# VH-VL binders against Sensor protein CitS (citS), part 2

Target 1, 196 residues: Sensor protein CitS (citS), of Halalkalibacterium halodurans (q9rc53r339to534)
Amino acid sequence: AQTHEFSNKLNTISGFLQLGKIDEAVDFIQKERKIQQEWIHFFIERVNDPTVSAVLLGKISQAQELGIDVDIDPSSQLLTPLQERQQELLVTMIGNLLENAFDALLASGIENKKIYISFTDMGDDFIFEVEDNGPGIPPQLMESIFEEGFSTKEGTHRGFGLALVKKAVHELGGAIFLEEGELGGACFVLTIPKHE

## First folded at step 1 (VH-VL)

Design d12 (framework fv_daratumumab)
Fold by ESMFold2-Fast, scan of step 1:
Structure d12 (fold): chain C 196 residues (1-196), chain A 124 residues (1-124), chain B 107 residues (1-107)
Amino acid sequence: as target 1 above (196 residues)
Amino acid sequence: EVQLLESGGGLVQPGGSLRLSCAVSGFTFDSYAMSWVRQAPGKGLEWVSAISAYGGSTYYADSVKGRFTISRDNSKNTLYLQMNSLRAEDTAVYFCAKDRTYRITGSTIYFDYWGQGTLVTVSS
Amino acid sequence: EIVLTQSPATLSLSPGERATLSCRASQSVSSYLAWYQQKPGQAPRLLIYYASNRATGIPARFSGSGSGTDFTLTISSLEPEDFAVYYCQQRSNWPLTFGQGTKVEIK
């Protein structure tokens, strides 16, 4: 996705230049550079795990490419070292929860798509929260969304990828919750014990 | 906008009964556990009772077991607390409170929205 | 049942000062602790959940920390609207329990 994102940005710049919109091309370059550095600065100070930082930065970039605004709670932090298995499974869970939010928002047709992310490790647990402003989960599907093989798409074997998240969090002795957030869409919270 | 509105409080004699109601709007009522929390005049918060989203599981504080019954009507978006054999010690403001979490694992609850409370006074 | 003990019972401070409130559990509640604010005549308001996560709309001056049996709520610089009673609550096991409260009052 890194190569695709780079090519997409180059194509946008080339398009502006071909249309003689030099000022817009310059503004685009400056804006992208500022956004990237702002995120990098945040993660350097707030996240000690480079793999987790790389995944989150990649997902934020993907969201922006899809026209989705991402906001991270400024008090978020992950400073406690992750065990190797915790890191592997947390990366998988983050990826699946964010892709789930992307799919819901893109299918919704709403104009102002937004995702809110929060994470903390100040207590005994790693806590990770993803909230969107999409339509949420219908009550009749709330139990089914975590079942392996669940899908709302014709011909697919997994709908939300949430079965993978549930299995991963249970392996770590943690929990996943579907909560009601301020944005009005789905809100998923992961809790993962720091020590077994 | 989420709203919880309690009603049914009032003055009752020891040994009497009251039924409290909590009318709810602004969220999918049948997806969340609900609780009653009380506060005696000048004292702190005391959890009284909880009910699961579909009403299949109920929980009670030891002080009210056998006397109080929590129930809900999901078709009417209403939570109830039937209080029997009331004692002077049951005098309190009774709040209904919503659990924030639709739980897949564990039995954890915290309260993101509360009603304004209804006063129950048990006195002769 | 899990007993939560809050200290001090009363904290007398002036606007602009730092407030530190303690909550101790009789047994480990891991990170399953919440903090609430209550003003006279009003319903409680959720401030902090999972020991350290701020609820939506709660100002950054409020922070929670701790794990296991010892927890702290900190208000970095008191505003006039922060003078209230604060309660901790554990959500680890039934029955749910609250601390007895800490009153933060103007000096």
Scores: ipSAE 0.006, ipTM 0.556, lowest interface PAE 9.8, mean pLDDT 82

Design d14 (framework fv_daratumumab)
Fold by ESMFold2-Fast, scan of step 1:
Structure d14 (fold): chain C 196 residues (1-196), chain A 122 residues (1-122), chain B 107 residues (1-107)
Amino acid sequence: as target 1 above (196 residues)
Amino acid sequence: EVQLLESGGGLVQPGGSLRLSCAVSGFTFSGYAMSWVRQAPGKGLEWVSAISGSGLSTYYADSVKGRFTISRDNSKNTLYLQMNSLRAEDTAVYFCARHPYKTIFGTPFDYWGQGTLVTVSS
Amino acid sequence: EIVLTQSPATLSLSPGERATLSCRASQSVSSYLAWYQQKPGQAPRLLIYDASNRATGIPARFSGSGSGTDFTLTISSLEPEDFAVYYCQQRSTWPLTFGQGTKVEIK
């Protein structure tokens, strides 16, 4: 969240979830953003970290306002407790990856904008995946998109947030990969080791 | 109990074709990317090909690109490797291996089959 | 592609001795290095992932260390079942690559 009002709403949602006030969190979200109750139920069941839930719900709401369809893989889960620094950096990485996807889709001019999200902690890593159906990343730019300050002259600042994501994920001992997208656009995969 | 079982290996002439299968059980197959990894006699491990959980994303080692095709049938819990234009250098034990998630870049490989031998010889 | 070089090619030791195996990457793989054990006629078995984390069921005598380009697998006291070939693998970038292997054999 870039605006003060949006950040305050996410903090309120996070606060309710951290206090176990699920009904209050649901009521707040429904009144403010018209988020479907199905999403709230999904996150309560499958994401143990209230701050991560709040960020993802906020981003789904933002995508809907921008005319972007978001789908989350039904098998997704984040049930392993996150350390404080892992949570801070994961929230930052999720925000930057989704904002980059929004910017790419809005700049593309395509009519049926889609984002696919999946995440898991069932293995030895926390894995987070964001895929869009935008124009993708040209092969000649694949190495440049992770460089600090990267931007296209005619496009969004797509690579700027990716430099921050790469720095953050490496601080956690993790990695970021650019996969071949099944939706035809960019597919970014984050891996973060589970630390006890 | 997770199990991976390869089949379809055998002796084939140079230039010939062969199709390998890997039957899996004990997990939701579509939730996991799969790879083929080979090992030539007395040599090390070489990653050959990977396929995403949905089957829509595939990737190949340069040495097999254009000759091999990886595919999967999630309704039959089976992974395939179609091998065409086989060369003597393709002689190896071929293992199927499971990625920890549906992405083709997620490793390490947590489960492996026992392997099936492919011999390309005149 | 990232090239992984393992050394030594062969390590001849007796049971009870310490084994130290090296893996060097041609460019940084951060901590994204795994170690596998392979016995004759068998599939590889995951030992260590992300440089230093033991896989489920792997005995405490196995440990991994290192980051960037230089990695080490240590077996503190060799048991008879530990005589095998060991491979390192990187998952930092694609294509996925393995080292050429280090054979730990009975002296």
Scores: ipSAE 0.007, ipTM 0.465, lowest interface PAE 10.8, mean pLDDT 81

Design e01 (framework fv_enfortumab)
Fold by ESMFold2-Fast, scan of step 1:
Structure e01 (fold): chain C 196 residues (1-196), chain A 118 residues (1-118), chain B 107 residues (1-107)
Amino acid sequence: as target 1 above (196 residues)
Amino acid sequence: EVQLVESGGGLVQPGGSLRLSCAASGFTFSSYSMNWVRQAPGKGLEWVSYISSSGRTIYYADSVKGRFTISRDNAKNSLSLQMNSLRDEDTAVYYCARSPRYYGMDVWGQGTTVTVSS
Amino acid sequence: DIQMTQSPSSVSASVGDRVTITCRASQGISSWLAWYQQKPGKAPKFLIYAASSLQSGVPSRFSGSGSGTDFTLTISSLQPEDFATYYCQQAYSFPLTFGGGTKVEIK
């Protein structure tokens, strides 16, 4: 439902831009005060899939409500058309990775919570990266976090979110990597072939 | 002011190595992807390599793949290009360039000259 | 790889002339095209991004148009400081590729 609302707004903004009505597009964006105007403008021009745009904008809005600072690599783009199944699984994976970052940051007690997002489709793969400044993943747990039913969080029924991400990316012929980041927390890199 | 300054160029023999550096100032370096672009004497611009803001997404031109390595140090606001197994066709002025949102390169250094000759 | 073809490779022009440079991509690149100006011995200068958006500080006599595969850079009234080589660059897919350049020469 969230997705539908944002898609309609992005279509309206795209319509203004295609008609050369820059001032009208800017004014429309400014009415979305809960989401930074710069992000909405960025997504119109850099992400051609309205569903992916809506999910990312929704997650950015949610992060801001939770007091989490979100940075996006300004060179990020996703302009290559997604197949229906790629789109379905990608939005699921994005949602799970970002919710895991939110949970880790909220549980950490860190006052200056931060998430870094990067994505690109300029090569042979769709690449999506999420990094946080939370406590990270202990080496002992690196294999276990992708197992069904794993969770260090209590009171959640989403204990196999990362297992779902691993299954989804394998279905698409891709891979997920847990890497060391500069922010000091968890860093997940997701790779999906364009034509597999 | 926003500025990029390259260094490390010079004369080197075929098969040799050079390390180029690019010092960034006047902007939040860690928020931008970076590129190396070269230009051989009297020729046009040729893109060499790309590195994302975090350093995890890296691309190379086929002509340099396996020989060149791009890296960055966000704490020091520095970009590097390690060039190994240099060939005569690598002779060029090498520019570092910043990429904002539209994948255009809006800020360029003045370039550093690499000459590969016996 | 996406090939970028510029026409003409050179053009001789006088101050006050309208100069048109074209750039053609071997496949659709939407509006992900930038234009650069390079003077002898200098680094390239960013002129236009997203095919038609003028970079801050660039004179209004410069304009860009096009989408998909066909793009144009226009200088409406050539000035002495505009004699330079101009490059287009696609930003749609890696490897990033430049056109061969168009040299705007004094007549």
Scores: ipSAE 0.006, ipTM 0.495, lowest interface PAE 12.1, mean pLDDT 81

Design e02 (framework fv_enfortumab)
Fold by ESMFold2-Fast, scan of step 1:
Structure e02 (fold): chain C 196 residues (1-196), chain A 119 residues (1-119), chain B 107 residues (1-107)
Amino acid sequence: as target 1 above (196 residues)
Amino acid sequence: EVQLVESGGGLVQPGGSLRLSCAASGFTFSRYSMNWVRQAPGKGLEWVSYISSSGSTIYYADSVKGRFTISRDNAKNSLSLQMNSLRDEDTAVYYCARGYKYGYGMDVWGQGTTVTVSS
Amino acid sequence: DIQMTQSPSSVSASVGDRVTITCRASQGISSYLAWYQQKPGKAPKFLIYAASTLQSGVPSRFSGSGSGTDFTLTISSLQPEDFATYYCQQANSWPLTFGGGTKVEIK
């Protein structure tokens, strides 16, 4: 299936990066023709964690297959080493936030679907932001989207996954915020303390 | 709109105390780090103190360590600076400033509140 | 502490001129540098972060460059509203430190 093929590609990229085979990872992605070369070089230069890089690259590839344009803020970086638990939970949170954005955009039917990602480790916190140009979150749903078992789709077990994100970030001593962004849709911001 | 409003400045004698406050509105205060920055008459900007979004990490300039205490109340969207043992050289306009989301600087500033320590 | 040195301390210029302000750090700060504009009696305004990234709403005539220890702020064609004092600020290490400022004044 498409999902299994995507997971296999992500595992291959992750494997190359974890072995320090940066050139092979870049070559694999270039041949895939779903991710721009400049993004690959950006991740190699500005993201020191191979697993985080692999997840982001895999999600960008998935977005392109879905007709979603992804942009990363050029000031983004993640150079501070992550503790093992921070890495595990951050990867899970990134995956859930991006899946949430994909689902919202695909359900919206808008022509020019866009996601904006930014992240930094320059302050006392790791900050990770995902913004979309979808319909946003109605005010009446702002609290319920973080509740366990929340779903807007009848007859599915998918849900938003935001309850999982809130639980994960709370375990790390951090927080998740729903903010106003530049694109007019939902803007989720994660803050994770570096030194806890 | 995003806004920061300082208050609590005034005239005080050397050795005295003042408490500055900063009221935040128009953004999720609890997500952002906050700073105090001062400027003496006719002089440049001097960073004074920093507090992380949760309040757990705090830094001070050497010139104010042991005399000034920064704090925040996320439920009330407010930042405070308790200033003790004030000196003539503490005379300045005090600004509260929001930490930029990427950690590179300070993107939103209040209008400032004036502190004058009488010689 | 990281010392930030700005030059010149003041510059006299005419509308339409290209103005260049320099900022030097006493040790490497990568790109962790911001620029601010301050007009008399007002709070500083955030112009640039990460040495070269212009903040939304700041006119395109402003640009920043540099990395490591040497940085520049350039105003390509000075306008009447640009007469102000400009400050650089390093964000690499605690404590945060500002340059001494550069006053851009009318000729």
Scores: ipSAE 0.006, ipTM 0.544, lowest interface PAE 9.8, mean pLDDT 83

Design e03 (framework fv_enfortumab)
Fold by ESMFold2-Fast, scan of step 1:
Structure e03 (fold): chain C 196 residues (1-196), chain A 119 residues (1-119), chain B 107 residues (1-107)
Amino acid sequence: as target 1 above (196 residues)
Amino acid sequence: EVQLVESGGGLVQPGGSLRLSCAASGFTFSSYNMNWVRQAPGKGLEWVSYISSGSSYIYYADSVKGRFTISRDNAKNSLSLQMNSLRDEDTAVYYCARRGITLYYMDVWGQGTTVTVSS
Amino acid sequence: DIQMTQSPSSVSASVGDRVTITCRASQGISRWLAWYQQKPGKAPKFLIYAASSLQSGVPSRFSGSGSGTDFTLTISSLQPEDFATYYCQQANSFPLTFGGGTKVEIK
């Protein structure tokens, strides 16, 4: 979950990006947390929504602090303007899917923790994908992970975050589904209609 | 210190096969995507192949597709390139190169291994 | 495939000179371009990423500019260690492609 301090940092980054102050956003991020300038430039060019850019940059920074490598498909783009409610819920879903992946990877004890992100808006839907190289999700638990309060042993919050994602995506008329991960872990795919 | 060391180059006749290896040290090899890049004598750089950290994503240049196979062994910190049906035009120095950041740039390079395809 | 055209193929220069190298992509690649330096008998060295960002440890006399299809590498005051061949590379999509190289040689 986001703390007040983290939320303030994301708001500052979002503010700079909204005002077109790219150099200031880059400087702020580099001073607060070491993050590659290439990440910042990628999001500014490929994501037209400053709030979504700020959240993704913040999550990548958090992942690096946790020793988790994040890779984004370089063909990813989010150039179609988001409606206010779509933006609000997409930010919530991105946050919860990435926190879910962080928790799974940290609990796994794997030294080479990795998350792969892909997103596109080239069709009729916004599509957002998050994959990790953790232990994955057993088929028998797939229904349970979307229930509020679900917990698998000490040290996991997968059920809480995924329940929020399910509610958010349904509100937008979209869908969430699980695919087999090519990295050996969980793979969540979100689809959100561009217009309703 | 981060290092990549290529081996396996040599002289081979047209139609022959050769296997190149790249030994990685000084970093967590299993966390990085890797490339092979070649350079013909007196010519420029040509990208050959890419493999993601978990081997899920693999790409080849059209000139080598169907003849070359990239692979990796993360337990041994090694990258390989199996080269079959070699042609004169495959004569080059072959470099192993690490993708250090997300957009397919190559931040660390080995010193290269020479492949000569000739009778 | 994205074709990268580099010019000039070679340039003769003296220490202290300003050297400009140009790279052109056959289609838009935004800012997703890198520059490399290669000395004879050595592997390439990473210089610049995202068209204009210097890799850590690269001297400030090197600078990059451009976006879309037209890119430039500038060496503001050439030093003896800068005599080398320079390559651009597009990082936008597969297959990855390099420019033909520009040899910066002693006048």
Scores: ipSAE 0.006, ipTM 0.470, lowest interface PAE 12.9, mean pLDDT 81

Design e04 (framework fv_enfortumab)
Fold by ESMFold2-Fast, scan of step 1:
Structure e04 (fold): chain C 196 residues (1-196), chain A 120 residues (1-120), chain B 107 residues (1-107)
Amino acid sequence: as target 1 above (196 residues)
Amino acid sequence: EVQLVESGGGLVQPGGSLRLSCAASGFTFSTYSMNWVRQAPGKGLEWVSYISYSGSTIYYADSVKGRFTISRDNAKNSLSLQMNSLRDEDTAVYYCARHRGLYSYGMDVWGQGTTVTVSS
Amino acid sequence: DIQMTQSPSSVSASVGDRVTITCRASQDISSWLAWYQQKPGKAPKFLIYAASRLQSGVPSRFSGSGSGTDFTLTISSLQPEDFATYYCQQYNSFPLTFGGGTKVEIK
C-alpha cells in the first residue's frame, strides 16, 4: 500500500519533469509529506534534462518496488545540454544497464540488494556508471552477450540489452567498460563524447 | 499492484479494423518495453509486436506487418495496437505483456487479454 | 525465423512425479530462452529466463537447463497446481518465437 502510493507520487513527479514542468514538480514535492524530497530535489538541481530525470526517477521507483536500495553519488551532475540523439541513446543505455543490475540482484538471492549510480559531465565526456553488489559477470558470459548481439539492418539481435548498449555507444563514438567496483558486483562505465 | 488491463476487442468483419488498448498501473510504465502476444482458440502463443520504452524501436511479426501499428502514450500509461485489414486468422485473445529487462528478456507481467473475433 | 519445437506435446503425470519438457531451437540461441506456465483461461506466467534462472516467486521445484539449441524444463516433484501448459520462447533475435507448448495432464 505505501509502496504503491510512493510509486504513484514518483510517476506524477516524473511526468511533470518529462513535460518540462519543473515549477509544478517542485510545488507538488513541497505539498507532499515524507516523500523522498532529497532525491527529487537532487534531480531538479543536478540534472538539466527532464527526460533523463524522468527515466532515472522511474528506475529508482522500480528498484524500490523490487526491494533494491539505490544510492547516487552526491557529486553527480548532468548540466550540459544533450543533443536529441544523445538523449535518446543515453536514456536507452541507462534503462538497459539498470535493468541488467535489477536482474542480476534478483537472481542472486542476496538480502541487501544495492545499486550505486554515478554520472558526470564536467570533462570532455558524459560519464555514466552503474554498480551493483550482485555476483558480477564472468568474462566468458560477458563475451557472449557483448559480442554476439550485433545487427544493423536486418533486425537480428542476440540478448538485446548489452548488444543495444554497445550499438548505442558505438553510434555516439563512446565506449563501455566493465570495471571492478567496491560493491563486489558488476560495474559498467559508459563514456560518451560531448562534441561527437 | 502491478497490473495491465486490455480493452477494445470485439467482433469484426474481414477487412475491418479494431484498436486495442492496454492500461498500465502500479509501475513506471515509461521505463519498460512492451509486447503484444496473441493466442488463437485452442492454439499456442504467437508474438505480434514490440515497442521500446521510448517508442523509438518497433518490431512486428511478418503475419501482421503493414496491417498493425503499435504505439504508446507514456503520459497516459497506455499501450495501443491499431489493427487494419483484419483476416480470419487474426481471431485470438490478445495480451499486452511487459518486457522484463536485460538478463531476463522475457515477459514478466501480462494482462488478462481481450478477445478479437474476425468473422462474417 | 527461429523455429522452436517442444516435445512431448503432452505428458500424463501424477503428483510427486518428476516431469521433463524439452525445447529445441532451429539455430543457436545461446542461453536466450524463457519458460512460461499457462493454466486454462489464464494469461501466461513467467517462470525462467536465460535458460536456467528462476524468476522471483517461482517455486524451487522448477529448473531449467541447456544452451545452444537444446533446452529442458524440469519439475522435480509435481504439485496439483503445476498441471498446465508450458511454453518455451527464444529472445535471441526478432521475431520472438514460442514453442508449440507441452500440456502436463493428470494421469
Scores: ipSAE 0.006, ipTM 0.459, lowest interface PAE 12.7, mean pLDDT 80

Design e05 (framework fv_enfortumab)
Fold by ESMFold2-Fast, scan of step 1:
Structure e05 (fold): chain C 196 residues (1-196), chain A 120 residues (1-120), chain B 107 residues (1-107)
Amino acid sequence: as target 1 above (196 residues)
Amino acid sequence: EVQLVESGGGLVQPGGSLRLSCAASGFTFSYYSMNWVRQAPGKGLEWVSYISSRGSTIYYADSVKGRFTISRDNAKNSLSLQMNSLRDEDTAVYYCARDLKWGSYGMDVWGQGTTVTVSS
Amino acid sequence: DIQMTQSPSSVSASVGDRVTITCRASQGISTWLAWYQQKPGKAPKFLIYAASSLQSGVPSRFSGSGSGTDFTLTISSLQPEDFATYYCQQARSFPLTFGGGTKVEIK
């Protein structure tokens, strides 16, 4: 119900943006989620795909509710038109990478939880980066985190988060990398070719 | 006060090397992507290199690929440009410049520049 | 690469004149265009972002317009401190590219 309600709100925001109703989209987001105006204007100006904008704004709002600080590299942009399948899979990958970061930070018990996001389409690829300041990925687990059914959570619920991201990026001819970041946590870099 | 200060320029022979530095103060350096831009005597502005806020995304102008390396040290609030195999056409004033934050496009803060002269 | 073409290369003007500078991109860049002012011996100064938005502290006599491939910088009433070289810059794609510059000089 929560997920369905969230999706309905994102669809409403996406609809406003697709119709060029920027002021209505801003008002709706501020009323429902209390997001800072700077975030909304940043996304409207720098992300041409309304669905991707809606998902990222929704995830920022969710992070704020969880007490997680999110910052986005000011040079981030996604202006290249996405093919339907690229959009579907990118939305799924963004969702799963950010949920993974949320879960890691909440489990860590760290006081000053932070996520850094960077994305660009200024080269030949779409590049999307998510970095957190959590405990990072132990070296012995680096290969297994992309396996289907892997989880370090207690066993009540099964997930496919990072395995789904790996599958999605490979379908688009791209790659996902776990890099050394400066925040001290996990740093995932996603690359997707603009032209298939 | 927000400022950027370049250093490391000088006179060098063709084929030589120089390392430029840019010291940032008055803002949270780690939140901003950075650029190097150069200007040859009497000529226009030419973009040289870009580095993202965390250092994971880097781009170079074709004229400097394979010769120049951009890097940053966020703990020290510094940006660097290692210049190898220098050529006469690399003679220019080199500026470091900060990208805008929050719904802006372009470079809002520039250093005073440091001069690189490659003599034949 | 996206090529930026500025015209004119120079313009002679008097204090109080309206000055227009044009910038054309070789492909569509939406509003991903910035304008800079540079005085001799000085670093460039940021004037305009997003093709038409004035940076804080820039006088209201400066304005920008355009989208896609054709852009204009206008100075409505030229002041003595405005004699400088002006550059446009696209921020849509790497490599980032500047126009060749327009020198606004005294008559």
Scores: ipSAE 0.006, ipTM 0.485, lowest interface PAE 13.3, mean pLDDT 81

Design e06 (framework fv_enfortumab)
Fold by ESMFold2-Fast, scan of step 1:
Structure e06 (fold): chain C 196 residues (1-196), chain A 121 residues (1-121), chain B 107 residues (1-107)
Amino acid sequence: as target 1 above (196 residues)
Amino acid sequence: EVQLVESGGGLVQPGGSLRLSCAASGFTFSSYEMNWVRQAPGKGLEWVSYISSSGSTKYYADSVKGRFTISRDNAKNSLSLQMNSLRDEDTAVYYCARGHTKYYYYGMDVWGQGTTVTVSS
Amino acid sequence: DIQMTQSPSSVSASVGDRVTITCRASQGIRSWLAWYQQKPGKAPKFLIYAASSLQSGVPSRFSGSGSGTDFTLTISSLQPEDFATYYCQQANSYPLTFGGGTKVEIK
């Protein structure tokens, strides 16, 4: 749901980052008043992959437009180079996890919608976490949510999202966990080996 | 109250083995990353090992890699460090310390009182 | 591995003095530095994270600054309970590494 103009600006920023032109990327952003400066500067310092940065910035922008508050853990980083397949699948997984959180929060009727994001590659694994303050997942449904076509409500169109995430992470030799989070909603954790 | 208690330290001869334990209470142990940090007599702090909340990811200091093994039992709220092929330079007070995602990369916010390991003949 | 160098190794100061401790990383570590206080016979206490963020419950006389490779811990008005050794620790990458420590002795 990015506009063509917004995508072009992110691609320009991604291009500078890909070439290691941090000062040029910062200068471009400072001249483009329509983009959130704080987020872009964070991603320039913390995320080396231009495509992953562009997707995360786009999703954060979308969340803000939907009235959802997004916080990223300040210790987060993705500095290790991604192989092409890892990048493709990570982008798909990030997109689906955030879309799932958006859908859950918008359907919940909760007044103060929040998403917390955390990611790291300081160790042997890439770890990516998405937590929301929605109603969470009932224990009896925890395994079913990862099955293809799962839906607990008529008209739900996102039934394949989590199943796609599970397949993608398993293709990379990793795993997805549904954990107890601090916000009280769903907390999904992706773990992806760096050496594969 | 949030607490970490180490045990298992003692006197051991060079080449021997020892297993340290850390008992956690007062918080959801399974939600936190854990670390072992040691301090030789009269010396500074030296990071030894890390384990993720699930136990799937582990890191070690170069000086102990291949000799020490970190593990955890979330059902029992316990952290362990198996120490093999011990050397004189492993003599230290060993602390377990809690990291959390917010402070994980910047520091460790809860520490045990430490357990002493002495390697000598 | 990233080497952390602290200076000075020890300092003697009077109550009310300003004490400055320096920490230098052998490589850029952005702001990913923590500071700890350790009193004799006790476990370390977490003081500061992200180079300058004060941990809840830590007195405001403690402050941190710096980024990249050069960092400073400042105690604006030394108190008797501040007798301790202070350590910096980089959190940029594994293995995690500590500085050698700075012993603050209150005369």
Scores: ipSAE 0.000, ipTM 0.455, lowest interface PAE 17.0, mean pLDDT 80

